# Ledger of designs, part 121: VH-VL binders against q0aze0

Target 1, 268 residues: q0aze0
Amino acid sequence: MKIILVNNRFKENTEKKAQEIAGQLSALNVEVIIDNGLDEPYAGTVDFIMVLGGDGTMLRAARRYGQRAIPVLGVNMGTVGFLSNIEINELAEYLPLILREEYSLEARMMLEVAVFQQQSLLTRVFCLNELLLRSNSPRMLSFALEISGQKLEPYRGDGLIVSTTTGSTAYSLSAGGPIADPQLDAFIVTPVASHIINKRPLVVSPEREISLHLLEEREAIIGIDGQIKMDFGAENRVLIKRAPHPLLMVNLKAKPFFTSIDRSLQRQ

## First folded at step 4 (VH-VL)

Design y13 (framework fv_ixekizumab)
Fold by ESMFold2-Fast, scan of step 4:
Structure y13 (fold): chain C 268 residues (1-268), chain A 124 residues (1-124), chain B 112 residues (1-112)
Amino acid sequence: as target 1 above (268 residues)
Amino acid sequence: QVQLVQSGAEVKKPGSSVKVSCKASGYSFTSYWIHWVRQAPGQGLEWMGVINPSYGSTDYNQRFKGRVTITADESTSTAYMELSSLRSEDTAVYYCARGEKYTILSGYYGMDVWGQGTLVTVSS
Amino acid sequence: DIVMTQTPLSLSVTPGQPASISCRSSQSLVYSSGNTYLHWYLQKPGQSPQLLIYKVSNRDSGVPDRFSGSGSGTDFTLKISRVEAEDVGVYYCMQGTHWPLTFGQGTKLEIK
């Protein structure tokens, strides 16, 4: 069995724990590839991906490996989050189930984001939560939104979020979007501080193709999962589609989404 | 036989640091967790933290708020616990204790062999 | 943090008589594996703690059979069937199920 172990390079103790876990897995004849974000994603065949850290580390793992149809397990290292399934102190007890492949999988949709400059593809990235278009200055944006070739009235405001259902509790929630069951496949399109009365969040089919471009020369950025930033100008266009494969998340124990979200919202 | 031998008693001034050693013998030092537990005079036991001597990975009780540092020296089979910014409330006997063997990933669930303890007195 | 509550806080026993100490946790100590990480330690006067019982009911090596542990969930008991002079000291329960590890406040056993 070959496992990729994804960790956060910027936390020294987390790095030491990743080495410790890798050593123990190797002693059980499991081949371990450590991915701390420094190198290109491992290109070989693997059987399982174990993510050590919080939601941020999980989002990075999803971008790097989510399209490969490989089981991904989130192991929490002490920060509370929504994307982990077990705690690090539970890993020893669940390891036999992992090695025997005795677990269930939950499919989570992902976004495919393609950024163009004057008809040339600049980059293509995948993400689990959302794409955020926002102004990079005090000036509001004027931009065009097209959904499957249907041109909507121009948007004026601070930006727009195109989110998966998994991302419904991230930036989209902060901007007034709905909470969505992550088992549902849908895009959630949430305006950020729109100056147009009655610009509401949209929930649309994941089969739709969404495109965005600026109508005026403004300084803007696009953000991917809150981690990647790219400059976005009037010469750019972004195309958003459902990614070919969902992220396959490992379930070793029941984690009640609705009660967890309810408690979070009750506090604030 | 398995034993943990700690350094001798120390008297420290408030605001200073203390570093207590714990020398292991009679077993494979790098194969077991090492815990640190303290006991104030006439009071109960309080868990401080743990180290994996093979990798140097640590976990601390958050109550010590970055004041505790646990290290291990594989070449001398010795673990260390350093506590900084000492207060009178830190006057206690400090124990090291051997945890579970981690041949397979294991939790920190218990301790079987304890050192003799080191009295640290923080003078007024 | 998990609060471990012991009763009684002190106990005085004539040699040969039985003794019983209770330990209650603020939440269940059953781990996801089904194991319960509840341990009992004895600290004799002037000495380090020593392990008596691990995982509720398992006697550590060299511990006499007059010591027994029982319980489940949140309620646990340590029993000594016939107390001997060498049993004097403070008994602590400890939970290893939840982080951080926590101890009961201790029960002092004295001989009359």
Scores: ipSAE 0.182, ipTM 0.627, lowest interface PAE 5.1, mean pLDDT 87
Fold by OpenDDE, second read of step 5:
Structure y13 (fold): chain C 268 residues (1-268), chain A 124 residues (1-124), chain B 112 residues (1-112)
Amino acid sequence: as target 1 above (268 residues)
Amino acid sequence: QVQLVQSGAEVKKPGSSVKVSCKASGYSFTSYWIHWVRQAPGQGLEWMGVINPSYGSTDYNQRFKGRVTITADESTSTAYMELSSLRSEDTAVYYCARGEKYTILSGYYGMDVWGQGTLVTVSS
Amino acid sequence: DIVMTQTPLSLSVTPGQPASISCRSSQSLVYSSGNTYLHWYLQKPGQSPQLLIYKVSNRDSGVPDRFSGSGSGTDFTLKISRVEAEDVGVYYCMQGTHWPLTFGQGTKLEIK
């Protein structure tokens, strides 16, 4: 068995813990790779991904490795979030199950985000939470939203969020989006400070495609999972689809999502 | 045998900087953290910082307010500690010490090997 | 920072008699893993510090069995069952659970 540990390079405690775990795994004849903020994702094959840290670390790990259809376990290290399954102090207890592959998987839909300049693809990214289109100035944006070729009325506002159900408890929630059951696959399209007060979030089938482009010459930005940022202009368009592979999140411990959501949100 | 050999004694003026080296031998350099600890004359031990040679990641005692820089050169199995803006109170013996392999949880323990120490004297 | 307080700061012992040094931390030294990273060092005159006890009660290689460590949480003790001349020096406790690492003041052991 080969395991990759993903930690946060900027948090020394996660690094130390990764090394501890690596040592323990090595003693059990498990090959270990540590991704402590590698410049590039580890290119070799792995059987299991363990994420040490909070939601941010999980989001990064998902973008880096999620397309490989590898089980990913979130191990919380004292942070508040929705993406960890067990606590770090519980790892020792569940380690035998991990090694024996005695766990269940929960498939979480990811986004495939493609950004174009005219007809040229600039970048393609898979992400677990959301794509954000936002104004880069105090001025509102005017942008076109198309869903499966259906052109909606132009949007005017600070921006728009296209989120997975996993991401519903992230920025989308702050923008007034609904909390979605993570077991559902759907797009959540949430306006950010829309000029139309009653502009409601949309819940969209994962089978549909979402397209965004600006209707005026203004500067905007694209944000992905709150970690990737790129400039977005009138010559750019973004296409959002369901990623071809979901993130396979390891479920070792049942988490009562709805009963714990209030507590989690209060801590954020 | 496992050992850490430090550079020789230094005499420095106030406001200058000093860089002490610590050469490791007898073990895999990148497998263990390297700590730096100093001891003023007649005083106790003070932890300065640590480096993980595998990643180059460091952690410092914030009491030094950014005056400490720890580096490692894998090719020479040598760790370095640089202390800038030297003051008279920085006069001390500076030690490097081998820390955890991964961590103590792996069956390895902290500062089990120490350098011989480097006296740094700061005087006008 | 975690404050490590040793008592006594000096100790004079007749050879063959026991010695005991206390180390108290300002906070619990129990790590999330359940391990406690409290270590003891001895610095003999004119020498570098050397590890005696790691993780509260484990003797380092080559350390005589007359040395023992105990304790939990915030209170720790180093004991020497029969003090010998070679045990002269300054003993330090150190916590490795919290950043930054911190040492006790040291306990100077002398022979009567």
Scores: ipSAE 0.000, ipTM 0.476, lowest interface PAE 13.3, mean pLDDT 90

Design y14 (framework fv_ixekizumab)
Fold by ESMFold2-Fast, scan of step 4:
Structure y14 (fold): chain C 268 residues (1-268), chain A 124 residues (1-124), chain B 112 residues (1-112)
Amino acid sequence: as target 1 above (268 residues)
Amino acid sequence: QVQLVQSGAEVKKPGSSVKVSCKASGYSFTSYYIHWVRQAPGQGLEWMGVINPSYGSTDYNQRFKGRVTITADESTSTAYMELSSLRSEDTAVYYCARGEKYTFWSGYYGMDVWGQGTLVTVSS
Amino acid sequence: DIVMTQTPLSLSVTPGQPASISCRSSQSLVYKSGNTYLHWYLQKPGQSPQLLIYKVSNRDSGVPDRFSGSGSGTDFTLKISRVEAEDVGVYYCMQGTHWPLTFGQGTKLEIK
């Protein structure tokens, strides 16, 4: 068995903890690859991915490895969030089940984001939560949205979010989008401070193709999962589709989404 | 076992089109790009284009001036490269090759699995 | 488009002797992550190309340790410490940092 341990070297001595866990796994004849986020994703075949950290570390792991159809387990290292399944102090209890492959998997849809400059592909990225188009200056954006070839009336405002259902509790929520059951597959399209009074969030089929481009030259960015920022100008176009594979999240213990979000909303 | 198997050799007349297939097996077809690379007899390797099979999106080398079309059929795990308006200079071995997907975090990792090649001969 | 220049275009090596191939790019191949997407391929006579080294210095699975890659920025080298008969073929460098992907013109390695 080969496992990737994903950690964030800048958080809470996680590198030391990752080394400790790697040593324990090696003693059980498990081959371990450590990914601290700075280098390229490991290119070889692996059987399992263990993410040590909070939701941010899980989002990074999903972008790097989510398309490989490999089980991914979120192990919380003291940062509370929605994407971890067990706590680090529970790992020893669940390790025998992991090694015997005795767990269930939950599929979470991902976005495939393709960025073009005119007709040339600049990059493709995958994400678990959302793409955010936003103004990077005090001036509002004017931009076009197409859904499966259907051109909507131009948008004017601070931006737009295209989110997965998993991402419904992230930036989309802050912009007024609905909370979605993550077991549903859908895109949520949420305007950011629209100057058009009737622009509402849209919930659309995950088989839809979504296209965005600026109608005026403005200082804008696109953000991916709140972690990646790219400049976006009038020469650019972005195309968003369902990614080919969902993230396969390991479920070792029940995590009740609705009671968790209810508690979070009461604190807000 | 990861494998790419291409269609057999073809002889074509100038001005016609050729469509070469590349059948993938042993891995998740939509998780990787499929690149097309050609090699004229005794010459070097020339990148033609790439497809993301899950999305159907393509990118092409402009040297082929809109003559190349790459497609993929997810249901059969097969990629296709069609080259139209054939010239004698298009005589070459055409390869498909699997590559990891380009992302904001990563450039292209390299083509790790290659098809056996398809010889296309253009002669009158 | 990035131009990849290999030197020499051909070399003949006595078995057991070392060989060295240079690859130069017209622009830096350092990606925004700090990594460099320079890869080496070997095409043996009558065969498809095979990946030998990826990202400057990493050997692909099954590649013997007599092969090593080095370099940075725009200047890269592939070394074979002890050439064997099975190493005969054409070696290509390729850059994956910039679209379109571009190959060097190839270096033919022959046994004397």
Scores: ipSAE 0.000, ipTM 0.395, lowest interface PAE 15.7, mean pLDDT 86

Design y15 (framework fv_ixekizumab)
Fold by ESMFold2-Fast, scan of step 4:
Structure y15 (fold): chain C 268 residues (1-268), chain A 124 residues (1-124), chain B 112 residues (1-112)
Amino acid sequence: as target 1 above (268 residues)
Amino acid sequence: QVQLVQSGAEVKKPGSSVKVSCKASGYSFTSYYIHWVRQAPGQGLEWMGVINPSYDSTDYNQRFKGRVTITADESTSTAYMELSSLRSEDTAVYYCARGEKYTILSGYYGMDVWGQGTLVTVSS
Amino acid sequence: DIVMTQTPLSLSVTPGQPASISCRSSQSLVYSSGNTYLHWYLQKPGQSPQLLIYKVSNRDSGVPDRFSGSGSGTDFTLKISRVEAEDVGVYYCMQGTHWPLTFGQGTKLEIK
């Protein structure tokens, strides 16, 4: 068996722990590749991906490997989050199940984001939570939203979030979006500080295509999962659709989503 | 032949830090973990943390998180435990102890070789 | 954190008589491998702790066979079949199954 260990290089002990775990797995005849974010994603075939860290590390793993249909397990290293399944101190308990492939998989939809300049593709990225369009200055944006070719009335405000159901508890929640069951496939379209009172969050079929462009020149950015930032101007267009493959998240331990989110909201 | 030799007793003022050393001899330093355990006067044993010298990876007791730092120097076969923001309650004998490496499929075995202890007194 | 409770906290024994010390954990100490990581230490007056028994019932090198450990799950016992003067000290149980590692309060063994 060949496993990728994804970890956060900016937490020194986490990287050292990843090396230690890799050594122990190698002693069990498991081939291990460590991805600490410094190098390009591993290009070879692998059987399993183990993410050592919090939600941010899982988001990076989903971007790098989520389209390959490989099981991905989130192992929490003490950070509060929603995307891990087990704690690091439980890894030894569950490792035999991993090696025997005795686990279930939960599919989580991902976004495919394509940014164009006129007719030219500038970049194509995948993400698990959301795309954020926002102003990069005190000025409000004026922008157009199209859903499967249907042109909505113009938006005016600080921006817009296009989220997966997994992302419903991230930036979309902060902007007033609904909490969605992550087992549902849908886009959630949430305005950011709209100056038009009746612009409501939309829940849209994942089979639809969403496009955004600015109606006047402003300083704006596109944010992907809070990790990638790109300048966005009036000459740019972004196209969002459901990614070809969902992220396959490993479920070794029951994690009650609704109880967890309810507790989290009471603590905020 | 296997020995852990610790640095001598120290007297520190509240708010300062102390760094205790533990020099290993008679075995392959990187083949074992080094644990740190303290004992306040007349009280029981309290586990503080551990280092794997092969990777310099550490695990700490949450009670000391942010105040304790354990390091190891393979070239001198010496482990160190530094405790900062000292309080009078930190007055204790501090021990280093050798432990068999755990695997992700096993728990921690007993600590089979202990240093002689270092008395740290915190008083104004 | 796992709480380790020892009984009794103090024990006075006539030389040649047996002694028994109990240790109870707040949670099961059985690891996924089926092993139980409960260990016993002796701290003689003025000395560092020394390992007596590891993994419930295994004597460490050089430990006399008058010492024996037993138990399972959450209940463990250390027995000394014939107490000798050199056995005076404080006995600690310690669990190595769950983080952080935790010790019992200690049992002081004295000779009458």
Scores: ipSAE 0.056, ipTM 0.582, lowest interface PAE 6.3, mean pLDDT 88

Design y2 (framework fv_ixekizumab)
Fold by ESMFold2-Fast, scan of step 4:
Structure y2 (fold): chain C 268 residues (1-268), chain A 124 residues (1-124), chain B 112 residues (1-112)
Amino acid sequence: as target 1 above (268 residues)
Amino acid sequence: QVQLVQSGAEVKKPGSSVKVSCKASGYSFTSYYIHWVRQAPGQGLEWMGVINPSYGSTDYNQRFKGRVTITADESTSTAYMELSSLRSEDTAVYYCARGEKYTLLSGYYGMDVWGQGTLVTVSS
Amino acid sequence: DIVMTQTPLSLSVTPGQPASISCRSSQSLVYSSGNTYLHWYLQKPGQSPQLLIYKVSNRDSGVPDRFSGSGSGTDFTLKISRVEAEDVGVYYCMQGTHWPLTFGQGTKLEIK
């Protein structure tokens, strides 16, 4: 069996725990590849991905490996997030189940984001939470939103978020979007500080294609899961659609989403 | 003879930090976890955290989060527990104790050999 | 955190008589391996805690056979068949199954 351990190299204890886990797994004849974010994603075949850290580390793992249809387990190392399933202190308890493949999988949709310059594809990336289009200056953006070939009235404001249901509790929530059951497949389209008072968040079919472009030359960026930043100008167009494969998240332990989000909202 | 020998008693001012040492002998230092447990006067035992000396990896009781740091030095077979931002409520005897041999499959066992304890007094 | 509740909090025993201490956990201490990580420690006056019994019923090396542990799931008992003067101290149960490790509040045993 071959496992990728994804960790955050900037968290010293997390790196030390990754080395400890790798050493113990190697003693069990499990081949371990450590991905601390420094190198390119491992290109070979693997059987399992273990993510050591918080939600940010899981988002990086989903970007790098989410399209390979490999089981991904989130192991919490610090402050509790929404994407981890077990705590690090529970890993010894659950490891025999992992090695025997005695667990269930939950599919989480991902976005495919394609950025064009005129007619040429510049880049294609995948993400678990959202794409954010935002102004990079004090000026508001004027931009066009098209959903499955339907042109909406122009948007004017600080930006727009196109989110998965998993991302409904991330930036979309902060911008006034709905909280969505992550078992649902949908795009959530949430305006950021729109000057048009009747612009509402939209919940649309994941079979839709969403297209964005600027109507005026402005300093703008697109952000992916809060981790990738790209300049975006009037010659650029972004196309967003459902990614070919969902992220396959491992369930070893029941984690009630609604109870967790309710507690988070009360705390603020 | 497995033995854990701790540093001597300390008297500290509120707001300062203390670093207690625990020197191990009689066994393979890097093969066993080292736990830290404290006991306030007239009170029970409270687990603070643990270190794997082979990797330096730690787990802490969240009650002490941000204030406790456990480290280990393989070359001297010595573990350390540092507690910062001391308050009078931190007055206690601090113990190190040897845990189980580290293994991902063993689960948490407990402690078999304990140090003699270090009294840390924090003046009001 | 797992709450460990000991009863009684104190007991006085005539030498040679038996003593029994109960320990209850707020949730099951059975690990996925089937092992139960419940341990008993004795702290004699002025001394460090010492291990008496590990994993419910196993006596540590050098512990007299008059000490025995039993129980399962959430309910555990430490028994001393005939108390001796050297047994004076505070007894603690401890769980090692769930993080953080937690101790009972202690039971003080005194000789009458």
Scores: ipSAE 0.268, ipTM 0.658, lowest interface PAE 4.3, mean pLDDT 88
Fold by OpenDDE, second read of step 5:
Structure y2 (fold): chain C 268 residues (1-268), chain A 124 residues (1-124), chain B 112 residues (1-112)
Amino acid sequence: as target 1 above (268 residues)
Amino acid sequence: QVQLVQSGAEVKKPGSSVKVSCKASGYSFTSYYIHWVRQAPGQGLEWMGVINPSYGSTDYNQRFKGRVTITADESTSTAYMELSSLRSEDTAVYYCARGEKYTLLSGYYGMDVWGQGTLVTVSS
Amino acid sequence: DIVMTQTPLSLSVTPGQPASISCRSSQSLVYSSGNTYLHWYLQKPGQSPQLLIYKVSNRDSGVPDRFSGSGSGTDFTLKISRVEAEDVGVYYCMQGTHWPLTFGQGTKLEIK
């Protein structure tokens, strides 16, 4: 068995823990790779991904490795979030199950985000939470939203969020989006400070495609999972689809999403 | 044989700090957690905290509100427990104890080896 | 914190007779993995505590078979089939399922 440990290089305690876990796994004849902020994702094959940290670390891990259809376990290290399954203190208890592959998997839909400069592809990214389009100035944006070729009325506001159901408890929630069952596959399209009061969040089928472009020459920014940022202008367009592969999140411990959501939100 | 040997009795003033040592022998020091437990005179047992000697990771009973610091020195196979801002109610026998084996597939044995205890008396 | 309640707090037993100590937790000690981390210790007079039973029913090395542990969920029992003079001391249950670790009040066993 080969396991990759993904930690947060900016959190010293996660690094130390990764080394600690690596030592223990090695003693059990498990091959271990540590991704402590590698410049590029580890290119080799792995059987299991263990994420040490919080939601941010999980999002990064998902973007880096989620397309490989490898089980990903979130191990929380003292943070509040929605993406970890067990606590770091529980790892020893569950490790035998991991090694024997006695766990369930929960498929989480990811986004495929393609950003274009005219007809040229600039970048393609898979992400777990959301794509954000926002103004890079005090002025509001005017932008076009198309869903499966259907052109909606122009949006005017600070921006727009396209989120997965997993991401519904992230920035989309702060912008007034609905909380979605993470077991559902859907896009959540949430306006950010729209001037049109009746611009409600949309729940969109994962089978559809979403396109965004600016209607005027304004400076904007695209954000992905709150970690990737790039400039977005009138010559750019973004195409959002369901990723071809979901993130396979390991479920070792049952987490009551709805009964614990209030507690989690209160702590944020 | 496996044993934990603690430092001698201490007499301290209120507001001061005490540091108790626990030297391990007869086994691999870095392969087991070390717990600290205290017992006030005529009272029961109270868990204080734990350390992984291999990496120095710790966990504490929050009832002590940050007054407890547990450390370990691998080179001497010695664990330490420091208690600051001492109060009269901190008068107790302090024990170190070997906890779970530091392997991820075993170590559910409780505290199977205990030190002889260190009496700490806090008085004006 | 998990409250561990032992009953009785004191017990006087005639040598050769059985003894039973109860330990109740304020919350289930069954971990999500299915394991139950309830342990029993004996502290003989003037000595450090010593482990008797771990994980409800497992005797530690060197512990006589006259000692047995049982129980589940929130209710646990330590039994001594035939009490001997060397069994005098204070018995403690401890839970290791929830942080922080907590002990019962202790049960003092004396010989009649």
Scores: ipSAE 0.016, ipTM 0.527, lowest interface PAE 8.2, mean pLDDT 91

Design y3 (framework fv_ixekizumab)
Fold by ESMFold2-Fast, scan of step 4:
Structure y3 (fold): chain C 268 residues (1-268), chain A 124 residues (1-124), chain B 112 residues (1-112)
Amino acid sequence: as target 1 above (268 residues)
Amino acid sequence: QVQLVQSGAEVKKPGSSVKVSCKASGYSFTSYYIHWVRQAPGQGLEWMGVINPSYGSTDYNQRFKGRVTITADESTSTAYMELSSLRSEDTAVYYCARGEKYTIFSGYYGMDVWGQGTLVTVSS
Amino acid sequence: DIVMTQTPLSLSVTPGQPASISCRSSQSLVYSSGNTYLHWYLQKPGQSPQLLIYKVSNRDSGVPDRFSGSGSGTDFTLKISRVEAEDVGVYYCMQGTHWPLTFGQGTKLEIK
């Protein structure tokens, strides 16, 4: 068995924990590769990915490895999060189940984001939560939204979010989007500070293609899962589709989505 | 309870740079913009720029010719304003201030919480 | 840049009397949404500026009702119905409709 341990070495104690876990796994004849986020993703075949950290570390792991159809387990290291399944102090208890492959998998859709300059592909990335298009200045944007070839009336405002159902509780929620069952596959299209007050979030089939471009020369940014930031100008176009593979999340214990989000919302 | 606390006074020579900090407490740091405004002795207020701490995006008053850089460190809830190539005319009190983010009506709401100010003196 | 012009630049008021400060913008401050982003600040001697009025006429939390703002388009007024000793300072209007944000030159209010 070959396992990737994804951690954030810049967080105190996480590299030490990764080394301890790697030693335990090695003693059980498991080959371990440590990914601290600084180098390119490990290119070889692996059987399992263990993410040590909070939701941010899981988002990075999903971007790097989510398209490989490999089981990914989130192990929380004491921070509150929605994407982890077990706590670090529970890992020893669950290790035998991991090694015997005695767990269930939950598929979570991902976005494929392709950014073009004219007809040339500049970059292609995957993400678990969302793409954000937003103004990089106090000036509002004027931009075109097209859904599977259907041109909508121009948007005016600070931006737009295209989210997965997993991302429905992230930035899309803050911008007024609906809470979606992560078992559903759908795009959620949420306006950010739209100048037209009747612009509503859209829930769109994951088979659709969504394209965005600016109608005026403005300073704008595309954000991916709150972690990647790219400049976006009038000569750019972005195309968003459902990614070829979902992220396969490991379930070792029940985590009730609806009661968890309900408690979270009542605390605000 | 909500407050912005700035670093202490600085004396700098012409041609050098200065970096002023602004530590936020009592609120969600990433939920508000942080603006920087300066005031030369006996003069009025001049807006320098703004940062959105959520994404690190900035906008600047072009009068500073790219000499100003605003950054934010979410882990410490601290915003920074660095001004380079200092001139005697840059002698001023520098303020950070919290502002609401854009709404569905777009536009900047007033800055409701201000730091205590940092005096930067540029002299030979 | 939008130029904000305040008049008068200074005024002296006997306690209990009213005061009025004018602010004029070089361009309309009405945003396409219909909102007007014109705000008033007070800077007391030796202190940081504090927000008094936002969006033309809305008092910020804790601001006494003797302060009121009015106006539209390019012409705005801050009124103090009965000036008190604690009102001494420099008053600034600011526009948030157009980039970059710009302030008026300030109006100094003195007692007597």
Scores: ipSAE 0.000, ipTM 0.374, lowest interface PAE 20.7, mean pLDDT 85

